# VHH binders against Reelin domain-containing protein 1 (REELD1): the designs that were tried, part 15

Target 1, 156 residues: Reelin domain-containing protein 1 (REELD1), of Homo sapiens (Human) (a0a1b0gv85r24to179)
Amino acid sequence: FSHGASTVACDDMQPKHIQAQPQHQDSHHITIHTHRTSYAPGDKIPVTVRSSRDFMGFLLQARRVSDHQIAGTFVLIPPHSKLMTCFQEADAVTHSDKSLKRNLSFVWKAPAQPVGDIKFLLSVVQSYFVYWARIESSVVSQQTHSSAHSDDRMEP
Below, E stands for the ipSAE of ESMFold2; O stands for the ipSAE of OpenDDE; V2 stands for 0.75 times the mean of E and O plus 0.25 times the DockQ between their complexes.

## First folded at step 13 (VHH)

Design s1 (from r3 with R58Y; framework vhh_7ocj_1; at its last look DockQ between E and O 0.09; V2 from the best seeds 0.00; counts 0 for: pae E 8.9 > 2, grease 26.2 > 24.2, placed apart)
Fold by OpenDDE, look of step 13:
Structure s1 (fold): chain B 156 residues (1-156), chain A 122 residues (1-122)
Amino acid sequence: as target 1 above (156 residues)
Amino acid sequence: QVQLVESGGGLVQAGGSLRLSCAASGFTFSDSVMGWYRQAPGKQRELVAAIYSGGSTYYGDFVKGRFTISRGNAKNTVYLQMNSLSVEDTAVYYCAALETIIWGETYEYDYWGQGTQVTVSS
């Protein structure tokens, strides 16, 4: 039975039971779609994982581009998944069983405070000895609050 | 009790062939992933080949088409046909079975054989 990733995997995002080298990054058939290219603090962002092949396990995180720290939380997870705590409660998602998965949808919630640009990182275990580590999404940019100086010139 | 028993190892000349066998008992073989690992002196254990329940296979980069993993007609047996052996292939070869998926909790596989020595002479 697969019970999902352990916190031991939080940093390197590698399955520890597999004594094999990860597959070449260029060989993966997985796409991470963020549906948005930018976000504001507190925003909820849909994230979709699409694969041309079935896989059994995964670990999904959002990380800051600036320092690679895990950021945000997941507020919606697909079936056969569970929330994981790496640094903060629900800041990661992993599989809850060994059922075959292909397409997964998540909702990620941005921190209330600005954390800068983020990327989603995904590790996938296709089978016991076949996995890809730290597949990256495109950058989701933090929206800069243009201080609209509303010159509310109250004309007296 | 779960048992993995390797056989077929030995001394062979470079360019030669060996066929390793692993007889498994005590667990659900059909649903397991079977693998061959090897460990050379002073080196880390490395994956040689794996075969999944569905018959799909995985091979280490060093195999380069020289080895073939298969499930036999015999009950609960996995084979490793090794051709074009080189001195670099000298190692203890281990049969492994994975029945459970453990992500990040343990470095341990479900079941291991005792290993069989393969020595390739120049």
Scores: ipSAE 0.014, ipTM 0.261, lowest interface PAE 8.1, mean pLDDT 85
Fold by ESMFold2, look of step 13:
Structure s1 (fold): chain B 156 residues (1-156), chain A 122 residues (1-122)
Amino acid sequence: as target 1 above (156 residues)
Amino acid sequence: QVQLVESGGGLVQAGGSLRLSCAASGFTFSDSVMGWYRQAPGKQRELVAAIYSGGSTYYGDFVKGRFTISRGNAKNTVYLQMNSLSVEDTAVYYCAALETIIWGETYEYDYWGQGTQVTVSS
């Protein structure tokens, strides 16, 4: 395929087939909303990517804060995207075509076993010459007590 | 022709250790992503560990810190150190290679070894 990120990009999340330089983090127009600040093993977490500008390509992963290893799987993804296997089936999401994208909604499922705090990482290709790599969400903290309950309300 | 040859499998008691090796030839090893997968009879193949050309590593969740992947680029060899083995680790272990590709394409691993049996007795 000529569409979507390849498994070579799984570690560094850098687009390799374009000749653009990475843009400074403070110049991107993208937010990653996790809709929850904490999770328990096995939880499904809604994730929304919003941009004030159109973009064509992306790669989204969830990673452990402790060692940056990819964690969990995506179970719902938006149109014009596809699941990707970096190490385990469905552990990343990338674009399926170059249509212009702006607001994307996902559901991530935490592993059944504890993996610690996680953060979402997103690389975005706006055009052949303009990209940002490894844009970060806020941290989603793992609950550490078996009687603790996740906040089920959607965070505004 | 690309060849991946696994070795180091065998019978080991629970709690023991094994070190697997995978000798690679026929491609530029230093540029590749190398991985170990396993398959027990009647089950799907699952990722054990992967190591990128730059040395970054990834482990399947069931590994839980027990296994370590490493690579020796001078010897074109990938290693899997397996510690604290349990009967659930019994499987055929496969070496796999993915040649470096330009971002924008998605591939399954390009090459697979024939596998080496690991049997863990209780």
Scores: ipSAE 0.012, ipTM 0.165, lowest interface PAE 8.9, mean pLDDT 80
ESMFold2 (binder alone), look of step 13: mean pLDDT 80; pTM 0.810

Design s2 (from r3 with R58Y T100Y I101T; framework vhh_7ocj_1; at its last look DockQ between E and O 0.20; V2 from the best seeds 0.00; counts 0 for: pae O 6.3 > 2, grease 24.9 > 24.2, placed apart)
Fold by ESMFold2, look of step 13:
Structure s2 (fold): chain B 156 residues (1-156), chain A 122 residues (1-122)
Amino acid sequence: as target 1 above (156 residues)
Amino acid sequence: QVQLVESGGGLVQAGGSLRLSCAASGFTFSDSVMGWYRQAPGKQRELVAAIYSGGSTYYGDFVKGRFTISRGNAKNTVYLQMNSLSVEDTAVYYCAALEYTIWGETYEYDYWGQGTQVTVSS
């Protein structure tokens, strides 16, 4: 009923539309930039979502590559968005209103404990019956103990 | 008080046409998602068509281009033009409204009309 995604969407990240199917992944107009290819536990990572078309709704999570479980928290979010709790406080971000959105900036904070490689998943609603689910970023690799200079390699 | 009042149902021969209307009041119609649902005896209610506030439409698979949903925002009315009717289209047709959402939470609309009977004879 209200603004933003509900916690029912935490696992599949899908809008709960009547019998609507998500659009094919090759038709979206979204880029998710992580600005880094690696991270250390506890790091804050800027994440930018850019779109060539307006959209109204979204749900953003970071997930472990190994088991697809949600990880980390968001500590800075753009206007017209709100923090959401799926399993732990502030571990997802969703829209707070129907304002048209195009470019959104976030800061994600990695857990203090090691969780392995991460990627961001984004679902976007362009209109009530037009959406994409679970658009993926490039992988952000967890930095190992051995070397800091591997830290800023180009994203795959 | 929100009111949805359907009209235009009745008896029609197979191959015929009907136009259903739903007059709406008590909410901001131009911002709503409006829908038509139907229910035949012993069956679950199913989506026939929906129309978003911006004019985008969605149709149930069984419609196959035979029905057209439209809205008149100046008249606070949603319409369903039904062509090429068959006996399988016999049902009570309900108007439904969802007032304020970008992201649907469930398969439930906020408001429902009382329904209008459509009967298609062979």
Scores: ipSAE 0.020, ipTM 0.341, lowest interface PAE 6.3, mean pLDDT 82
Fold by OpenDDE, look of step 13:
Structure s2 (fold): chain B 156 residues (1-156), chain A 122 residues (1-122)
Amino acid sequence: as target 1 above (156 residues)
Amino acid sequence: QVQLVESGGGLVQAGGSLRLSCAASGFTFSDSVMGWYRQAPGKQRELVAAIYSGGSTYYGDFVKGRFTISRGNAKNTVYLQMNSLSVEDTAVYYCAALEYTIWGETYEYDYWGQGTQVTVSS
């Protein structure tokens, strides 16, 4: 309840408050920064959340751009956070307590297999009736293995 | 330190009225969900009423319009006005506070008062 998101929220990423309405997406004061614009399978990607206001709760996921499925796992989470299992272990992060949060840093690990372009989705709860659902990051592109034909021209 | 202090309980005749008060301190009252629970002897604790920070209210099915939960003008106080009381309403009434709720489908309150006895005689 107050100690992290329920798995019920995994799909729509919405708090299940009675009569709660999300705030307009244009009104949020939150930025999701990805420290990389591209990734290879298995890569670790740092992700930073910055907010101009304090918030108490959050849910963070990475989703494929192609089909919106949750992808990857989190391998580093900030204090006052905990790993969550939506579809697989540690594929989401949520708050662990009611402490005020503002800036958070995470490390996301890409799946071992290619999953295509991804984006991070964040829901933030400031108060009982004040929350934003599914704030999006910029797209992180999957790197296409250019077969570097290393022309190892063995000089004779 | 968070404190919830109930008052207003006592003995009342059937058909009578009581007004319970809960003074809250030690947390952000304005953003909290405040609730009243009751527990009768040999029964499970049950939700009587809740009031959200936005003023929305919830009532148990047994209330049937007899009770009203409200936030008062007094600082950090929640009230339960109980009218048309019956013997079945005899219980210990507990004030509860949820400082904030996130992702919740069920009521899991963070703080509880010590309770106040309400006895309704026939």
Scores: ipSAE 0.031, ipTM 0.259, lowest interface PAE 6.3, mean pLDDT 85
ESMFold2 (binder alone), look of step 13: mean pLDDT 81; pTM 0.817

Design s3 (from r3 with R58Y I101P; framework vhh_7ocj_1; at its last look DockQ between E and O 0.36; V2 from the best seeds 0.00; counts 0 for: pae O 8.1 > 2)
Fold by ESMFold2, look of step 13:
Structure s3 (fold): chain B 156 residues (1-156), chain A 122 residues (1-122)
Amino acid sequence: as target 1 above (156 residues)
Amino acid sequence: QVQLVESGGGLVQAGGSLRLSCAASGFTFSDSVMGWYRQAPGKQRELVAAIYSGGSTYYGDFVKGRFTISRGNAKNTVYLQMNSLSVEDTAVYYCAALETPIWGETYEYDYWGQGTQVTVSS
């Protein structure tokens, strides 16, 4: 567990230790702040994970709301973490060691092509038997630039 | 060779108490995470309690404050004090040294004792 998540966890983001049950979703101590409610293709979006309690392990992904596929890449990650490749280079972040963690900052980069609305999913391991899986952020809407072009003639 | 030997099981009346012991050898006990599990007929094995090397404890929800796990590092022994027993607590209780990585295969690295029967009569 000191080596981070393996690629086995890429789809369901679940720790596989059967002696532990996932905790109820309403009992976690985590907030995922996306700092924006919308994004344009190619944007870099700061993401912060704040916790009121220490935790040891995590797995973070961004996913499309439409089909739940992983999207985009992480371009800045905090100490005691490492990039992970699930489907595309650097599309997930996990812990690199079991040191206690509390507040983590990331920068996610949206794909250059439109992928629609996204949200972040986070699994957190507080201790060997205590974890939460697939904690969700608020949706970050893909901004589409659609506007009617007016024929106004402005003369001072 | 890792060995875990449970003792202290038996027949007890509902509402009664029982203390299980697990003698451990073949590894550095003071650094280990130790646990008690149980399995009743027709049910999956379930975690009862665990104790980390630093002394922190974890209990399954069904314990509801009735059981206490402890460790005696000088004797290489982990204990489970069970109070307010009910018929639902009837099971084989297993001692375990918990080594499986949280993203590893099920039971791949855990060590288990042979189990001790606890039977709670009404």
Scores: ipSAE 0.016, ipTM 0.309, lowest interface PAE 6.6, mean pLDDT 81
Fold by OpenDDE, look of step 13:
Structure s3 (fold): chain B 156 residues (1-156), chain A 122 residues (1-122)
Amino acid sequence: as target 1 above (156 residues)
Amino acid sequence: QVQLVESGGGLVQAGGSLRLSCAASGFTFSDSVMGWYRQAPGKQRELVAAIYSGGSTYYGDFVKGRFTISRGNAKNTVYLQMNSLSVEDTAVYYCAALETPIWGETYEYDYWGQGTQVTVSS
């Protein structure tokens, strides 16, 4: 059963069952949108994945820019997805079935302690031979004590 | 209950052609990845070709456009058209089916045929 990624994929974010090489990064049709450009510890950040094509599988993580370590947890996930544990519970999200997906919305919760700037990484499996690994979002900056940017607009 | 039955193997001269067939039953063929593997004496099993239900294909590096995998008109059948065969293509060819892969894990195909011998003479 296509029940999502396993911990084997946590580091390199690659589907191990696919024999083909990943597609070129410039060829992807996926956008990761972070609804905030900065965050404070403990904040919840909406993250949206948009694709011009359907895909079956995915793995989503947040990683620190400084050392690429996985950080934070997901507190809201879309249908046909499930939480995954790489280093800590719910620190990643993957698909729960092979249904066709296109647009996905998540909510990521920042660690309670400062972890620095983060970015989201996404691997997508369009088919058994077509996938993209480690597509990156823009950087979400950790706020310093002085910059309360209230960009809390959750798009419905 | 699940069966993969290969046919079409045999002896052929270098430069010749063979068409392998694999009749599948006992699982959801339409959603499966079908593949052909081969194993030569003293060598590891290697992927020759695979085909997704949507028609996407993958070929081993050694194929170099000589082989074509396809899903035929016959129910639950996958084919491997092999052209320009060489002695190096001599192996047992296996049909394989991947019904539902586990993303992010190392995986072997769920089902395997018994294999069909292909021998290419110089």
Scores: ipSAE 0.014, ipTM 0.269, lowest interface PAE 8.1, mean pLDDT 85
ESMFold2 (binder alone), look of step 13: mean pLDDT 81; pTM 0.816

Design s4 (from r3 with V5Q Q44E L47F R58Y G60A F62S G72D S86K V87P E108T; framework vhh_nb_b201; at its last look DockQ between E and O 0.10; V2 from the best seeds 0.00; counts 0 for: pae E 10.1 > 2, placed apart)
Fold by ESMFold2, look of step 13:
Structure s4 (fold): chain B 156 residues (1-156), chain A 122 residues (1-122)
Amino acid sequence: as target 1 above (156 residues)
Amino acid sequence: QVQLQESGGGLVQAGGSLRLSCAASGFTFSDSVMGWYRQAPGKEREFVAAIYSGGSTYYADSVKGRFTISRDNAKNTVYLQMNSLKPEDTAVYYCAALETIIWGETYTYDYWGQGTQVTVSS
């Protein structure tokens, strides 16, 4: 609780508080801004988490849309946070203390090899027993060279 | 005292198969997260596969479709079935255990086995 999520939470991103109840996704006050809608392998992507309410804890990961596996690494993280290794060095970020947080800025680095479209997942602990798990960002598409067929797929 | 004991390593030709086992004791195995990592000489230890207490599995990209992690809670054992082996799979393979803890609490020390050598010849 007070010093960050443990690696046990890497898969399900759930706080392991037996008294805690997950809150419905439409009741959270958090946005995850990716600042770009696409990326190339090896790119660094700014990510901003904004909340209209204070929160104490969090766990942030990037995941592949195709299989939900954790991908990439965080290379810049805000104060009161720490890097965490779920499967590969620095592939997640969690809180380092219980100080109140509101607006957090990160930089995620895409793997050098292609991994496809990604999204960010965020779990947030607002108070001792109130949390939201696996809040999703919009998808960040892996860039492809412009092609008429792929571009046509983006039309209604 | 926690013990993790790997077995099943050895020498195999490229394209062959091996099955690694890790027998565990000293903690509640059925609640644990179990994993396999590997380390080639002169390289950092890298993730291979993990299996959570609920059965969810994760794999490194380099082994997806070739390796399968599984667990047998009755035998307190985790397995790694390695098929279609390649020379780049040559490494010492380590079993790892993570205790289930409440999110935000200090967790106990990560546990590691002694490792078993896998050598894949051309």
Scores: ipSAE 0.006, ipTM 0.200, lowest interface PAE 10.1, mean pLDDT 80
Fold by OpenDDE, look of step 13:
Parts: structure tokens; C-alpha cells; sequence
Structure s4 (fold): chain B 156 residues (1-156), chain A 122 residues (1-122)
């Protein structure tokens, strides 16, 4: 059975089917929902994929808005999925079988160090010739450390 | 249960032709990539041809221009028309089915037939 995406797909997030063409971005029926709009380093963020149609394959990544580099790791994945290593272990998720999928839930863990704003990218394959590449979520903003100036007013 | 059954193999003289058939069952044939592989004695199994659900075809360089892969979705059958056969084409030919999407440049098929012997004499 299908073993999910190859590392060859890590960069462009495209299935490498011969003569396969991506569908128009405006034609997708998929939504990526982030349960948070901001994050701090090390935070775990739930991510949900919703689709009005069944699909067989997918590749999910988080990327920095600044330079499009893959960031973070996935710590929870839904059934019929597997973790993938693009640049670091578990920094991507793909399907593990050809079962029909529609709604998927993930948990993404932010890097321990600040990496700036991120967005999730999703490629979905409905059939051999029907796929959408690099569907984007809304931006999840990195929280700026409000220097709580604890005014330790030393009461004299 | 997925089943692939090859037929049409046999002995043929160099320059001759054969047509292989593979009857498929147990899966959605029309959505699958169907392919042919071959294995000669003492050699590794090698890719021969593939046909996708949309009808696009791909061939190994060694058989390009001589072999034609086709499919009949109504019959759940994939065919390999082999023309201008050479002794080097002698092998067991295997039918393969791919139901899953491949993310990469390499193809791994999920199901295989038992194979059919093709022998080309000089």
C-alpha cells in the first residue's frame, strides 16, 4: 500500500505523477483551521483540515512566512497518517494509506527558538490527476515577549 | 481480494509480436495505474510500461517504440502489445496495479500478478 509522500516532495509539495497538473487554487474545497492566531516558542497548536470532498493523499507542513523554511514538528497526527522527515524528524505529515479522508486534526509544536510568523501548507490529492498544491492557512503570529517590566517598586 | 492474472505469453521468434493481457479484480480498476514489469533470469525486475487512469502512458527506454500499453476499463484489463521482439525481451512479465498516489519519482506498485513467460528465440 502507499507509503505516503516521498522526501522528494518536501520542497515543492507536489505529487510527482507523470503529466499530472495541479488544479487551480481557487477551485479547492479545503480549509485549514488553526485554533490559535498566535504562538510562543514551544507551544502546541491544534490544526484542523476540513474538506467538502474526500481525498486520498496529503502532505502537511508548517513554514516560516519570512523565508518559507519548514519549521516545527508534529506531535499528534490523525489515523491513516504518518510522520515524515523533510529537514528534521516529524516536521511534516503525510497519509499512510489510500483510505478516504475528509476531516483531519493535528497538533503542531513550535520550535523552541523564535522563528517568526508561520503558516501551514497543505497539498491534497483527490485522485491521480486531481490535486491541489500548497493550500495555505492563515498566518499564526509569533508572540512578542511583552517585557513585563515588573516595577519592583522597592517600598522603602 | 485483489487479483491480477496475466495471459498471452509464449514462445515467439525474433521480430515477432505478442499481446499480453492482465485481468484485474478486487479493486477500482479505473482509478488505478496499471503497469508491466519483467524479470529475466539472474536479473532484477525492471519496469516496462505504465498506463494511468487518464490514459497517459510511460515506457522504459528499452521498449519505447516497440511496446504499447493500453487498458479497457469496461473489462478491467490492461494490455501490452509487444512488437519487434528481441531475444533480450525474454523474461517473465508481471502485471502490476497501483492504487495509491505516489509522491516522488519512483513508483511502487501495491499488487502483482503471478507473471507470464515470454521467450523470444533468435
Amino acid sequence: as target 1 above (156 residues)
Amino acid sequence: QVQLQESGGGLVQAGGSLRLSCAASGFTFSDSVMGWYRQAPGKEREFVAAIYSGGSTYYADSVKGRFTISRDNAKNTVYLQMNSLKPEDTAVYYCAALETIIWGETYTYDYWGQGTQVTVSS
Scores: ipSAE 0.032, ipTM 0.265, lowest interface PAE 6.4, mean pLDDT 85
ESMFold2 (binder alone), look of step 13: mean pLDDT 84; pTM 0.838

Design s5 (from r3 with E99T I101T E108K; framework vhh_7ocj_1; at its last look DockQ between E and O 0.10; V2 from the best seeds 0.00; counts 0 for: pae O 7.5 > 2, grease 27.7 > 24.2, SAP .687 > .668, placed apart)
Fold by OpenDDE, look of step 13:
Structure s5 (fold): chain B 156 residues (1-156), chain A 122 residues (1-122)
Amino acid sequence: as target 1 above (156 residues)
Amino acid sequence: QVQLVESGGGLVQAGGSLRLSCAASGFTFSDSVMGWYRQAPGKQRELVAAIYSGGSTRYGDFVKGRFTISRGNAKNTVYLQMNSLSVEDTAVYYCAALTTTIWGETYKYDYWGQGTQVTVSS
């Protein structure tokens, strides 16, 4: 019956009306992998979510490190997912159904204007009683004009 | 159109075991939390066990490892294996299908079976 997250979840990234407490951050089995460590405005960055356990729902955002505002848009999403509008169209991704998920691949597009360093935040719902909120990726740094492009090697 | 049909209840001696079954139809089974509830005479209905399709489970505090809820190989069936039964476990047991709200959207529906009597004698 789940059709993905609503805008109510955009800020705190928490499931609503679940009679459970978030799990400790140290207990999750999820990794967010950014295939780049830096980016320039307008760049497309592959993002991979890997989990050792199945989950049914998720909400993924990119946020600025400086002020925690949502930034950028998603231009590629995996099956059983849909684009979501929090502050602007396609600035978030959520599940489209309750199928079991484990590994997901996305492509995030940076804003055309400099927005500074960003992090990806992921909330995952494993079950009605088990979820993790706002799992963080490593920082993806905004490149300066003189900085070399980082290696865009996608892991097979 | 929604049906939940329980079976497996009956009379058992203390220390014994029962296995309850619930055959579900008329709704999206995989999207629901399937659960067992019980109601003893003069008491409120309480959760015994619940299971999501992903395998995560929740049990009532009184279960203490004695009961196991599972989704079986049979299509749209949920089971409750009850071991080490005590007289206090005597109740009508109900199969339930629950939908709930997630991510700020409301999808809550409750469906119930007719219930099956479990009686544990001393």
Scores: ipSAE 0.017, ipTM 0.229, lowest interface PAE 7.5, mean pLDDT 85
Fold by ESMFold2, look of step 13:
Structure s5 (fold): chain B 156 residues (1-156), chain A 122 residues (1-122)
Amino acid sequence: as target 1 above (156 residues)
Amino acid sequence: QVQLVESGGGLVQAGGSLRLSCAASGFTFSDSVMGWYRQAPGKQRELVAAIYSGGSTRYGDFVKGRFTISRGNAKNTVYLQMNSLSVEDTAVYYCAALTTTIWGETYKYDYWGQGTQVTVSS
């Protein structure tokens, strides 16, 4: 009877109804590419999701490697998607409609405070019957020292 | 208007069999996910079986291979064959139709029949 709202999926990133069947992780055709292997606090990181097959739905988050908590916010998202609030405003992205999707580009903004290494997690609904959950990117390591390019002329 | 009409319930001895039918109208049946749920007095409804438009099926853990869901798209009807019934299977059985969302959330109300009583005696 009951169906879950999108915020119910914030923790486990799973579809909540009997409408789709989970698939083994080794059978998906979807990759998450980051354009950097490291980041500094406050950085904006392009993220590209590429698929060799069309899909209809998705949920994308960035999470800290240390404790798996959601981190950072999405500041640019593709058409046919919408921002979602799980813990903090704009910390997840989901589909906005049933249109077929294939290659999606996002920009993630790291928190201004250090949060450690992160990875992106993506769940995808390919059809009403087929989904994969929690597909992972490679780790994006937090840079541990000050950027040489910071403007230090500002007063506290 | 959507209608779901269950039939085939009744009284049966333990170890016996029943076949439930659910006739559906008012929506595109061939695209729907159809299901059977049951509710015993004082308990919440629980999934018995579901069948997707492509024929894939899912069963509640308590079914243990005893029940089979099927669908006849030409007749807009979903069936539940119930074998090896026990007293624990006594409940009202409801037919349900889900209008799917992309993420598995419904974007319309779920549709439910009025239910058919199944009573299993020893």
Scores: ipSAE 0.014, ipTM 0.321, lowest interface PAE 7.1, mean pLDDT 79
ESMFold2 (binder alone), look of step 13: mean pLDDT 81; pTM 0.824

Design s6 (from q4 with Y100T I102T; framework vhh_7ocj_1; at its last look DockQ between E and O 0.12; V2 from the best seeds 0.00; counts 0 for: pae O 12.1 > 2, unsure alone 63.3 < 65, placed apart)
Fold by ESMFold2, look of step 13:
Structure s6 (fold): chain B 156 residues (1-156), chain A 122 residues (1-122)
Amino acid sequence: as target 1 above (156 residues)
Amino acid sequence: QVQLVESGGGLVQAGGSLRLSCAASGFTFSDSAMGWYRQAPGKQRELVAAIYSGGSTRYGDFVKGRFTISRGNAKNTVYLQMNSLSVEDTAVYYCAALETITWGETYEYDYWGQGTQVTVSS
C-alpha cells in the first residue's frame, strides 16, 4: 500500500481491485484549484488539491483536452508524495506513504512546445473500499498570442 | 498500537449459530474496511465477509446468505453472525482491517487479528 500508484494505473487512473468500486463523482470532497485559467508554453502553474476529509492515496496527472494524453512535468511536490514517470519524465505524482493528507500543493511545468488546453486529473483513495477516480480540474487554456494571429490579420 | 481482538468462537452443533466480535483499536475505525477471513487446516485463507466504511458488504460465495457482517462504529467493533453452521465451516476465523487500497495490484490488508477457533460438530 505505501508504494504509491503502479504504472499500470497510468492510462486509466483506476485502482485495480475487484472488491473496490469507484464512488459517484458528485460525492467527492475535493477541489483542484489551478490558480490560473491560462498558460503559455514553459509556464509553471501552481496547483492546489484541497479536501474536507483526510485521504491516503492519490495519482495526479495533467492531460491535453484534445486527445487526453499526459503532458508536462511536476517540478514541486508536497511532503509524503513522489514523482513518477508514466510516459515522459516526472509527468505524474503519487503518494509515497499512507500518512493522512488533506491539502497538497504542486507546481506543474508546461511543455516548451505548444500542446493546447490542459486539465488536471486526480484519483483519490480515502480508504480500501472508498475512492474516486479521474476528478477533473477546470480547463487551463493555452494562450495563443505567442504562436498565433487573429482571424482578421493577413499573413505576409 | 493497532490491535484486532476476536471473540465469540467455540464449539457448536451443526445447524447452530455463533456470533463473532472483533474489537479494534489504534487506527481510525470509521474510515476503514473490515473483513472476516477463515482458514481451515492445510488451506489458504478465504474471504468470509467484508464491510466497507460506508456500510456496503460483500460475502464469499460459500456463505449463501447464512452469515451477516455488521459494524458498530461507536464501539469500534465488527461482528459476524453465523447461522446454519455446518461441519465445513470449521476453521480459525480472522478479523482484518485495511486503511487504504493498493493501486494496480491485488489488495492487501494492513492488520490481522490472532484468530478465534470455530468448531462445528455433527
Scores: ipSAE 0.007, ipTM 0.220, lowest interface PAE 9.2, mean pLDDT 79
Fold by OpenDDE, look of step 13:
Structure s6 (fold): chain B 156 residues (1-156), chain A 122 residues (1-122)
Amino acid sequence: as target 1 above (156 residues)
Amino acid sequence: QVQLVESGGGLVQAGGSLRLSCAASGFTFSDSAMGWYRQAPGKQRELVAAIYSGGSTRYGDFVKGRFTISRGNAKNTVYLQMNSLSVEDTAVYYCAALETITWGETYEYDYWGQGTQVTVSS
């Protein structure tokens, strides 16, 4: 979609204007970088998307590893993007236009209640006929509030 | 009823050329994009070429300047000129077109042809 993903895409994270199969997962050149490897409830986690190629559209979510449910909200989004409501307000991010994108930075806020380990999932539309669905980040582990924060320094 | 009809496929020797055509009917497509896909036996469907509303084009990595996509005088017609064909280009080639429908909300659709067989012999 020109102005962002439809809520219909919230579950399968697939562009609905493309009925063809997505590109092979091994063919993408996209990396989702989480600046932290663990989090406590309520924490804000920076998330960076890096691509070696330009793309026009995307849908980004955080999902629980245990049951694949969408979790948390986004509190910072890059230009040419907009917040989306899948299950709750601002629990997803999508593009706002078809401008070429490559590197994107987000801030995700964890739920106030423990939700367990999470992964970020990203779908990218490079063109009307080229897309990748549900590219995964590494796991971000939940920690308790009392647990010592590991040296999760934000990479410059 | 929406129809995409491919033509121009067939058997050709390596190094030869083919020109595929796709004629659309049933409605007027949006100017979003038209394109060609192909699927070889045992392989996934892959993009061959696309032409967007502004006339810009995109090609698969394997094309390497051998193929050219173009829109004809008929707004709903798209062509794929294929030169320097190799055995590896053997596949079913599919035409695709996009339409934008607005009824309260904008929704995009893509339509597909039935495909045309291209066989390149050594």
Scores: ipSAE 0.000, ipTM 0.226, lowest interface PAE 12.1, mean pLDDT 85
ESMFold2 (binder alone), look of step 13: mean pLDDT 79; pTM 0.804

